# VH-VL binders against q9nrl2r1430to1533: the designs that were tried, part 252

Target 1, 104 residues: q9nrl2r1430to1533
Amino acid sequence: GGVHELSAFEQLVVELVRHDDSWPFLKLVSKIQVPDYYDIIKKPIALNIIREKVNKCEYKLASEFIDDIELMFSNCFEYNPRNTSEAKAGTRLQAFFHIQAQKL
Below, E stands for the ipSAE of ESMFold2; O stands for the ipSAE of OpenDDE; V2 stands for 0.75 times the mean of E and O plus 0.25 times the DockQ between their complexes.

## First folded at step 18 (VH-VL)

Design aa14 (framework fv_iluzanebart; at its last look DockQ between E and O 0.64; V2 from the best seeds 0.72)
Fold by OpenDDE, look of step 18:
Structure aa14 (fold): chain C 104 residues (1-104), chain A 124 residues (1-124), chain B 107 residues (1-107)
Amino acid sequence: as target 1 above (104 residues)
Amino acid sequence: EVQLVQSGAEVKKPGESLKISCKGSGYTFEDHWIGWVRQMPGKGLEWMGMIYPGDSDTWYSPSFQGQVTISADKSISTAYLQWSSLKASDTAMYFCARQTFDFESGYYQYFDYWGQGTLVTVSS
Amino acid sequence: EIVMTQSPATLSVSPGERATLSCRASQSVSSYLAWFQQKPGQAPRLLIYDASTRATGIPARFSGSGSGTEFTLTISSLQPEDFAVYYCQQYDNWPYTFGQGTKVDIK
C-alpha cells in the first residue's frame, strides 16, 4: 500500500485495463455464467490475476509476463468464435499489447 | 495490509433512505469482488450480493434482488450498500468482505478480509 | 440455492476437550467451503478455506475436512477463546450461502 513509481509491467497492465477493449479480460470468467468454460480452458487467467502477480513480483523476466498476457488472449480465442464481441475485442487489445510490449 | 473499513452506525426511521460504505485499502480495489452480508440481531449470516468494482458487475442474492442496491466507486476504493426506503426489518449488522483468488490456478476463492460491520437500526 | 445445514445447533464442550462441528450441503460444493468463527460484536473471522486449508494465523488446533456435501470442523483441544459461533459457507455456487451456525459454549 505505499506510494511508489510503477514498473514497466505495472504501467502496461494499467494501460491494458483502461483500454476500451479490456472488458472481456478484466476478471476471471465465472463458471456460473459460463458452465463449460473451465472444461475447455485449463489455464484461466485475466488482467486482475496478472496484476496481482506483478504486485507480488512473480515475474522475473519480461518473457514470463508476456507469456501470461498471450495466454489470456489465447484462452479468449480458444473459447470464443471469431465473430464474437469478445474475440473482436481481444484481437484489438492484443494488437495494442504487442505495440506496448516493445517498450519492455 | 489489506483492510476494509465501513461507515459508522446508522439510526434511521422507516421510509428513510440510507447508503453505507466500505472502503478498501492495501490492495488493488478494482480487482476483487466485494460482497455484502447481513446479520439480523441474534441471527446468522446472509449473503446479500457482491460487486466487481473493475466493471461494476453486480450479483444479488434472490432474497435481496430489488431490495437493495450495491454499487462501487473504484476511484476511491469504496463499495456501497443502499436502501431507497428502509423498513424496521432492515435492522441488522452489515458486513462487507473481499473475495480473493488464486493467481496461480486462476480461480476465485474465499472471502478473506472483512469490514468491521455497520449497525443499522430502523425504528419509529 | 444450496442449503447449508450445520449440526449441532449448540455444542457444549469443556476446555481442553475435542469439538467436532458438522456442515452439510444440499448439493455438492466440491471443496469450495469455508469455516468462520464469530464472537459477539465482531466480524466473522476466516478459519478454514477450501475445506481443509487453515487460514493464516489460525492455530493448528483448528482443522477442516470433507468434500462434496459433508464437511467437518475440528477443534482438537478447545481453548477459552474458542467459545463462539461457527459458520460454514459455500462459495461454489451463487448465491453463496452460510450454514445457520453452531454455537460452541462451555460445558
Scores: ipSAE 0.890, ipTM 0.946, lowest interface PAE 0.5, mean pLDDT 96
Fold by ESMFold2, look of step 18:
Structure aa14 (fold): chain C 104 residues (1-104), chain A 124 residues (1-124), chain B 107 residues (1-107)
Amino acid sequence: as target 1 above (104 residues)
Amino acid sequence: EVQLVQSGAEVKKPGESLKISCKGSGYTFEDHWIGWVRQMPGKGLEWMGMIYPGDSDTWYSPSFQGQVTISADKSISTAYLQWSSLKASDTAMYFCARQTFDFESGYYQYFDYWGQGTLVTVSS
Amino acid sequence: EIVMTQSPATLSVSPGERATLSCRASQSVSSYLAWFQQKPGQAPRLLIYDASTRATGIPARFSGSGSGTEFTLTISSLQPEDFAVYYCQQYDNWPYTFGQGTKVDIK
């Protein structure tokens, strides 16, 4: 992608973090607070990790960036029943992400 | 370049309050846990607690729960360690340290950068 | 919770020789173990993480090994600047804990 795509990834992550529904995704789920989480979710990821990967230019393709963000939502829906606050926040943030991603 | 710069040395009397600071730069401050470590004179290192500045999630080691307050202000990239009433036994060097990520595992974080330390001396 | 025990307490080694430091955990920490160096009057410096991975800028003479409950830091050819205290630390479970340290003196 070039420097314009890296700037776009950074801008998109900032918008996701600032969104009201980002709270389940800011950092990894605590093993202490949710002991079974890592028995179920084998590829954990969160916005802080994604932002660090953007800052360190770890994404070589836009698809890699998009895949990590979609993995984040997929993990949320896999672990959390659809009626939970976490899953509802995930649904809304994912919809927001799809709108913002059109700017890529 | 990642840097953690701590506030200067303090000389205090028992019963006084104190708030020391740790300012981070060269990285996204809100995305990394900041931990505080005590080193008593001539002794080893001990974890006091840690805070995630992005949402203020705060964890204390059991022996420090209720003894200190850990806080952060992400708008100025600064974490704090504070006492409401100092004791002579609080005399020590205090370090802040940043946790980072193992991108593959994601959860298990090691401390990669340390502040220079703040010497706190509490005596009459 | 997890007690980290280091041995020996003090290790005297001549320049150019090998230093071997041990760290034992009271229960398995898998590979989530770090080693730190602390020189007098300085903050700790990260040497090794994930039991065996050297941190950026750490000389090749430092190596780590082990998993589970038994870990080793090796300095293959001790240099005068390696005089320091070395700490192991587990980061598998909260609270994170340090060993009590091994002081490496240059003989």
Scores: ipSAE 0.607, ipTM 0.871, lowest interface PAE 1.6, mean pLDDT 91
ESMFold2 (binder alone), look of step 18: mean pLDDT 92; pTM 0.931

Design aa15 (framework fv_iluzanebart; at its last look DockQ between E and O 0.71; V2 from the best seeds 0.72)
Fold by ESMFold2, look of step 18:
Structure aa15 (fold): chain C 104 residues (1-104), chain A 124 residues (1-124), chain B 107 residues (1-107)
Amino acid sequence: as target 1 above (104 residues)
Amino acid sequence: EVQLVQSGAEVKKPGESLKISCKGSGYTFEDHWIGWVRQMPGKGLEWMGMIYPGDSDTYYSPSFQGQVTISADKSISTAYLQWSSLKASDTAMYFCARQTFDYESGYYEYFDYWGQGTLVTVSS
Amino acid sequence: EIVMTQSPATLSVSPGERATLSCRASQSVSSYLAWFQQKPGQAPRLLIYDASTRATGIPARFSGSGSGTEFTLTISSLQPEDFAVYYCQQYDNWPYTFGQGTKVDIK
């Protein structure tokens, strides 16, 4: 993508970070606090990393950006049982993302 | 250009309080851990603790737990280190440093940018 | 807490020669090891991360190697600006810890 796509990615990440349900996704899960997380999740990612990649123009296609965002949610649902606070936040934030992604 | 600019040198007496600052610019401040490092005169480097400004999540090295307070105000891109009651043994240079990450692994891995240091002198 | 031990404490080297600095961890830190350079009156500067990857802007004469518990920083063809104290630091787990430093002096 071009310059207009990078601006849209930046705007979308800002909106995701501002969302009340972003709290499980702001930064990588702590290995100290969640010792088994990295035994299960092999491609960890978080909003701060995605924002850095946007800021450095590392996404060449919109699909690459969308894939990282969806990977973030997929990791959440893989690790966390459906009724946990993390999974519920992920469900709501993913729904928000799908609405905002229509602008891409 | 990524910069970390620390507050100026301090001369204090034992028992006084102190709060020193570290202001980040040229990057998304709230997205990177900020750590504090002590260097006593003529000695090596010691990690004191670190904070994630985005949510204020904070870790302390055991030696410094309860001895200092680490905080941040992301609205002004500033991290803080503070003492409620200084001791002469707190005389040291204090550095802040920014953590960055490896995109391939996605782990927080290394501290790449450092502030210029704040000299704190505590003497009677 | 993971103890990082550097040797030697002081290394005396002539300009143009190779310097070899050692760092040992009390337990495996995989490849999560960084090397820093500190000159008098200055902040530390990152040289190497991931045990062997040079940070941006670091000259090719600096190289790192090792994994697990044993690590080496090599400075090929030492330059006048390389006389400093060098610290290794593990970041495998909190608390992150530094070695005590190796001072590289002019011989």
Scores: ipSAE 0.607, ipTM 0.885, lowest interface PAE 1.6, mean pLDDT 91
Fold by OpenDDE, look of step 18:
Structure aa15 (fold): chain C 104 residues (1-104), chain A 124 residues (1-124), chain B 107 residues (1-107)
Amino acid sequence: as target 1 above (104 residues)
Amino acid sequence: EVQLVQSGAEVKKPGESLKISCKGSGYTFEDHWIGWVRQMPGKGLEWMGMIYPGDSDTYYSPSFQGQVTISADKSISTAYLQWSSLKASDTAMYFCARQTFDYESGYYEYFDYWGQGTLVTVSS
Amino acid sequence: EIVMTQSPATLSVSPGERATLSCRASQSVSSYLAWFQQKPGQAPRLLIYDASTRATGIPARFSGSGSGTEFTLTISSLQPEDFAVYYCQQYDNWPYTFGQGTKVDIK
């Protein structure tokens, strides 16, 4: 817990988390609330997990980081119909991500 | 180093309100569920509830629903457990604990770090 | 809720002996089962998670086994510091629940 410079990945994750449309992605879907989620989504992921991987330097390439973020959105769109609040939020957040990812 | 540090022992009377705290450090506080566990004197462990500080999503055990309030302030990496009106039967040790997750599999896992406990004594 | 039942309530063993603790779930919890050790005046200490994985820093004499509804914690050779209360806990379904505990004391 010391003060340090944020990496590009860290900074981007912070921005994603603070985005208004991050609410479906902050944490893993609850099995209690969505019992069938993990029957459908086989590679679950969320921003808290991605941030942990960043913190542990698990991403050696920007492409690996991007792949996980895209997986997160892919999962959202796979499970949630287009007209859901989750899917709509995901669409907006993904657009934001694509803009920010150009800096990587 | 991950640590959970709880507030000090409390001595209260029935009817009084109380709010105890659990401060996390050494990790991203808002990214892990924090749970509260009660242990009455000489008894076992009981899950009370848990909160996700990132969005304040909260689950209560049925036995504790409406009996306590769990909250968190992620800006200071602190979770809270509070009573509006204590009862003698609330006398117990209270622990907070952090839930970990497997970032490879993408599943929430076990509670790996625990606070030292806060003793609450309620007596007239 | 899932009821966790531990047995025996008290297990008296001599130092150096093998201790076997049982934990039963009222319904399957898959492998989402943890074992904790607690000594007087202390917080629970995680011993085993995911039914059979030893937590960091836990001596090799501690081992966990089982899945579904039947679980076992084994202490191959009890050391003086191992006399304590042991709890199992499922984290498969909310509300999470503990067993009532097994006290391991000296014979």
Scores: ipSAE 0.845, ipTM 0.934, lowest interface PAE 0.5, mean pLDDT 95
ESMFold2 (binder alone), look of step 18: mean pLDDT 91; pTM 0.929

Design aa16 (framework fv_iluzanebart; at its last look DockQ between E and O 0.62; V2 from the best seeds 0.71)
Fold by ESMFold2, look of step 18:
Structure aa16 (fold): chain C 104 residues (1-104), chain A 124 residues (1-124), chain B 107 residues (1-107)
Amino acid sequence: as target 1 above (104 residues)
Amino acid sequence: EVQLVQSGAEVKKPGESLKISCKGSGYTFDDHWIGWVRQMPGKGLEWMGMIYPGDSDTYYSPSFQGQVTISADKSISTAYLQWSSLKASDTAMYFCARQTFDYKSGYYEYFDYWGQGTLVTVSS
Amino acid sequence: EIVMTQSPATLSVSPGERATLSCRASQSVSSYLAWFQQKPGQAPRLLIYDASTRATGIPARFSGSGSGTEFTLTISSLQPEDFAVYYCQQYDDWPYTFGQGTKVDIK
């Protein structure tokens, strides 16, 4: 969308990055530390990539932005068992996102 | 618009400490890995290590582990390469480079922009 | 550690002619291969990433090809400003590594 939607997307990404539970999502998962990740996750994405796409006006519709955020969480839940710190952080951050997304 | 500006040339003696800098502008500094590359006189390029300024996650190439310290201060968009005790063999050109994304062709990560280099000369 | 081997070490080519530079990896790096140009006294410049994708602002005379372990950089019509050393670099697995370089001398 317009400049109002771009500002809203940027504000939402900033709030996600600031959240205590953002740590699994700041950047792509390291192949060094998690060598099998990319055998399982075929559409990787992270907050830094989403922020760059916002900054470059790559999202044409709010649904595209929301789809990338939800993909990020879906990847987390696909790779990580429910009892892991990563999956728990994902659950809490996703809940926060849904509250903030009501403002879109 | 993306720029990496490195600190100026250094002339040092063996045993002295040194911290050189790489300041990024024109992009979200926190969101991109910064790597350091050494080029010894008349030689090729060698990756030394890289840092993610957003969370300070840091990796070193094995040959440089314990030889240098890589750090960043995201509040001023600056990455650093540091020696506690320089040796004559540290005489080289040092480059910083930033990693970016190709999110149109499959989200490839690669290093695209380079600093101008910092010449470090260590001699008695 | 993945060893990148470039050939030839030096290539002498007349302006307007085709130059072909080779790069071999000691194990598959898939398509995670970049080419850099470095002129004397300058920083490296990205030419190609993902084995074949030209970086922004790179002239069409530069093209990359290959996958796995064998890669080439082709300059289809060498210009006088193309005098430089060219490096391939893999970014598939840490530590990232460069080839030793190919120096292109322009007659």
Scores: ipSAE 0.630, ipTM 0.891, lowest interface PAE 1.6, mean pLDDT 92
Fold by OpenDDE, look of step 18:
Structure aa16 (fold): chain C 104 residues (1-104), chain A 124 residues (1-124), chain B 107 residues (1-107)
Amino acid sequence: as target 1 above (104 residues)
Amino acid sequence: EVQLVQSGAEVKKPGESLKISCKGSGYTFDDHWIGWVRQMPGKGLEWMGMIYPGDSDTYYSPSFQGQVTISADKSISTAYLQWSSLKASDTAMYFCARQTFDYKSGYYEYFDYWGQGTLVTVSS
Amino acid sequence: EIVMTQSPATLSVSPGERATLSCRASQSVSSYLAWFQQKPGQAPRLLIYDASTRATGIPARFSGSGSGTEFTLTISSLQPEDFAVYYCQQYDDWPYTFGQGTKVDIK
């Protein structure tokens, strides 16, 4: 990629990645660390995947982008109990996302 | 165009420290694992470890755990492999490589791009 | 770790002939298997990934097959530039591991 102005999707992904609570979502869960993850989560996704889709112009509608972000959070809450650091981080990051998504 | 460019050849003595580099370009450096592979003279390929620059998460192969340090500086899209004290047996070619992923399926995949290699020679 | 075993160690083939290289995994790696070609003084070049998918720019004469523990790389008609060392590599489980390599040389 060359030098260009970030689209709304690109900018939002940058903000999500920079957020303090993005750590559970920066990359796909490693089956090395979590062997049963992919037995439970059938549509894995993470911010690096979403950013790649943005870069590839895969999102034609804002709703498609939002759906992937929501899927990311849904996966987190499906696998992680409420009292986990991951789930708590996800809750905060999702709230942040919902505010930022209003700009889309 | 995706590229991995490694630092130049090194000639060292046993006991010296060394840090070699691998700079990525043409893609989002933070979002792909970077691996290091050793190839001793006339020998095969050996995975040493890999790092995710986005959060510096790192895996080492058991054979290399504690023998080397893998790090990254995402601000300059660079991954590093370093030794605190080289041995003659560290003489080898070292490659870095990028792991790709299928953004449609959401799975990590194969290592698709490789650096040109860095030759490290350690001798008295 | 998963041990990858390639055979034969050396394969002597005449130009234009078919070359068949084998790779065996000590346990199933599903289809997370790649083939690389390496020439002297060069970095490995990806040929096949996911056991049977040809990488971009790789000639059609290269093909991969297999799943689980048995894999095969086939060069349908060996060209002069194909004489090299070939490695298989699993990326199903860490640590990732290579086979010992098969050297394809001129008969």
Scores: ipSAE 0.846, ipTM 0.934, lowest interface PAE 0.6, mean pLDDT 95
ESMFold2 (binder alone), look of step 18: mean pLDDT 90; pTM 0.922

Design aa17 (framework fv_iluzanebart; at its last look DockQ between E and O 0.67; V2 from the best seeds 0.71)
Fold by OpenDDE, look of step 18:
Structure aa17 (fold): chain C 104 residues (1-104), chain A 124 residues (1-124), chain B 107 residues (1-107)
Amino acid sequence: as target 1 above (104 residues)
Amino acid sequence: EVQLVQSGAEVKKPGESLKISCKGSGYTFEDHWIGWVRQMPGKGLEWMGMIYPGDSDTYYSPSFQGQVTISADKSISTAYLQWSSLKASDTAMYFCARQTFDFSSGYYEYFDYWGQGTLVTVSS
Amino acid sequence: EIVMTQSPATLSVSPGERATLSCRASQSVSSYLAWFQQKPGQAPRLLIYDASTRATGIPARFSGSGSGTEFTLTISSLQPEDFAVYYCQQYDDWPYTFGQGTKVDIK
């Protein structure tokens, strides 16, 4: 691909993906590894999906983008107990997101 | 335009090592699983495995576990399939393919784009 | 693994005729079923995904139906370019698996 200027949404997603605590969120949870995940989480989402939506210009409002990111974290905290590595990573990444989202 | 371009045909001898490649373009490479499929001469299609370039998470089909290594370098949008020691029975066409996903359903979906294939011939 | 079984192995039909291909799964794959077309020397081409959704650019004469364990690919009126091998493939559970293929040739 060619070089282009990243939008605010694109830039934020890049920063989230590169964050050390992004590992639980890079892709959708595999039902192979977590068979009951989709019995519990009804609106699954991950950074790869969010990035795709950004790339397709599906977010018309910043609030829509933020809602998807918050949903991603909400799903994590709904499925994972507080003492799990996933939940702890999510907590840190969400805090990072809230700071970066102020630029939107 | 989404494209997967595979490396060229290989002619090898038994015991030799080999690494073939699949380069993706036209999309965010690290965000989609890349799978490898074998097709022996005159035979059907067989899933070998798949890798998520974003974190190198990898699944192998049981029949291919320990037989090949699947890897990826997301910095150059390339996935790899390699053998440490080829056998004559490895003679086949090898395809790479990209798996898509549905934003609304939240599930990994079908493999929508395929490479052109790499012919590997192993003979004495 | 989920075993996919296609029938018939070979289907001989004349141009303009209807072709019906069957695919059976050893266990339910819900609607996570795709159909591919492959011609000699070419990569598989996606025809149908999610059992019944036609892929982009695929002619309307191709249609898929079914769910669970029984699936059907229908070509309403065979064109000369449709003579090929057709594979079904489930992506509900790993390892993903293909049917053995149905060869559609000219009668």
Scores: ipSAE 0.835, ipTM 0.933, lowest interface PAE 0.6, mean pLDDT 95
Fold by ESMFold2, look of step 18:
Structure aa17 (fold): chain C 104 residues (1-104), chain A 124 residues (1-124), chain B 107 residues (1-107)
Amino acid sequence: as target 1 above (104 residues)
Amino acid sequence: EVQLVQSGAEVKKPGESLKISCKGSGYTFEDHWIGWVRQMPGKGLEWMGMIYPGDSDTYYSPSFQGQVTISADKSISTAYLQWSSLKASDTAMYFCARQTFDFSSGYYEYFDYWGQGTLVTVSS
Amino acid sequence: EIVMTQSPATLSVSPGERATLSCRASQSVSSYLAWFQQKPGQAPRLLIYDASTRATGIPARFSGSGSGTEFTLTISSLQPEDFAVYYCQQYDDWPYTFGQGTKVDIK
């Protein structure tokens, strides 16, 4: 992709990290705190990893970047029941992501 | 270029407090766990604990829980190791280290960049 | 807590010869095993991660092998700069732990 796409990915990740509902997604889920998580979630991912991939220009297509962001939300909804704080935060952050993506 | 720069050597007496620092540069500081490793004179390496500066989530090795405080200030890209009351047995070299990722698996991995070390000497 | 045991404690080797260092884990760590080199007065340097993958800039004479509970670091032709202490470290589960080290010394 071009310089504008890489800057757009960076901008989107910054906006996601700054959002109040980013707290479940900042880093990988703790194996210590949630021992069974990695038995259920086979492709774990988090905002810090996505930001690192953007910084190192690892995304060649916008679809690859969007797929990682959507995987992050999908993992949250797969592991967490809908009534949990994590799932509610995920719902709100995903809605925010879709709005920000339309602006770019 | 990723760098971790630690504060200078310290000579202290038993019972005194101490806070040493580790400043990261060349990467997004808040996105990487920072660990602290002790090396007593003539001895091997021991993990003390680690902190995620982005949210201050902190883990201690059992031997060090309650013995030290690990903290970070992401606004100045700095992690800290602190004692409220030093003992002679705290005499050691202390290293900070940054954890990296495996992009394909999404797991936290090995520690790839290390600070130069801070020598702490505690004696009467 | 996963205990890492290194052997031998000291390995006396002539330059140009092969050095073989062993590391054993008290339970399986899969391939989540790193090797570090440390010289006096210096920070540890990463040599190998994921049991067998050389870190950037590490010469081909360093190789790692093993999985599960038994791991080996091999230095195929020891150079003068390779005389140091070597540590294995598991990163499978917290707390992360080091072996006690193997000192590679001039015979």
Scores: ipSAE 0.618, ipTM 0.882, lowest interface PAE 1.5, mean pLDDT 91
ESMFold2 (binder alone), look of step 18: mean pLDDT 90; pTM 0.916

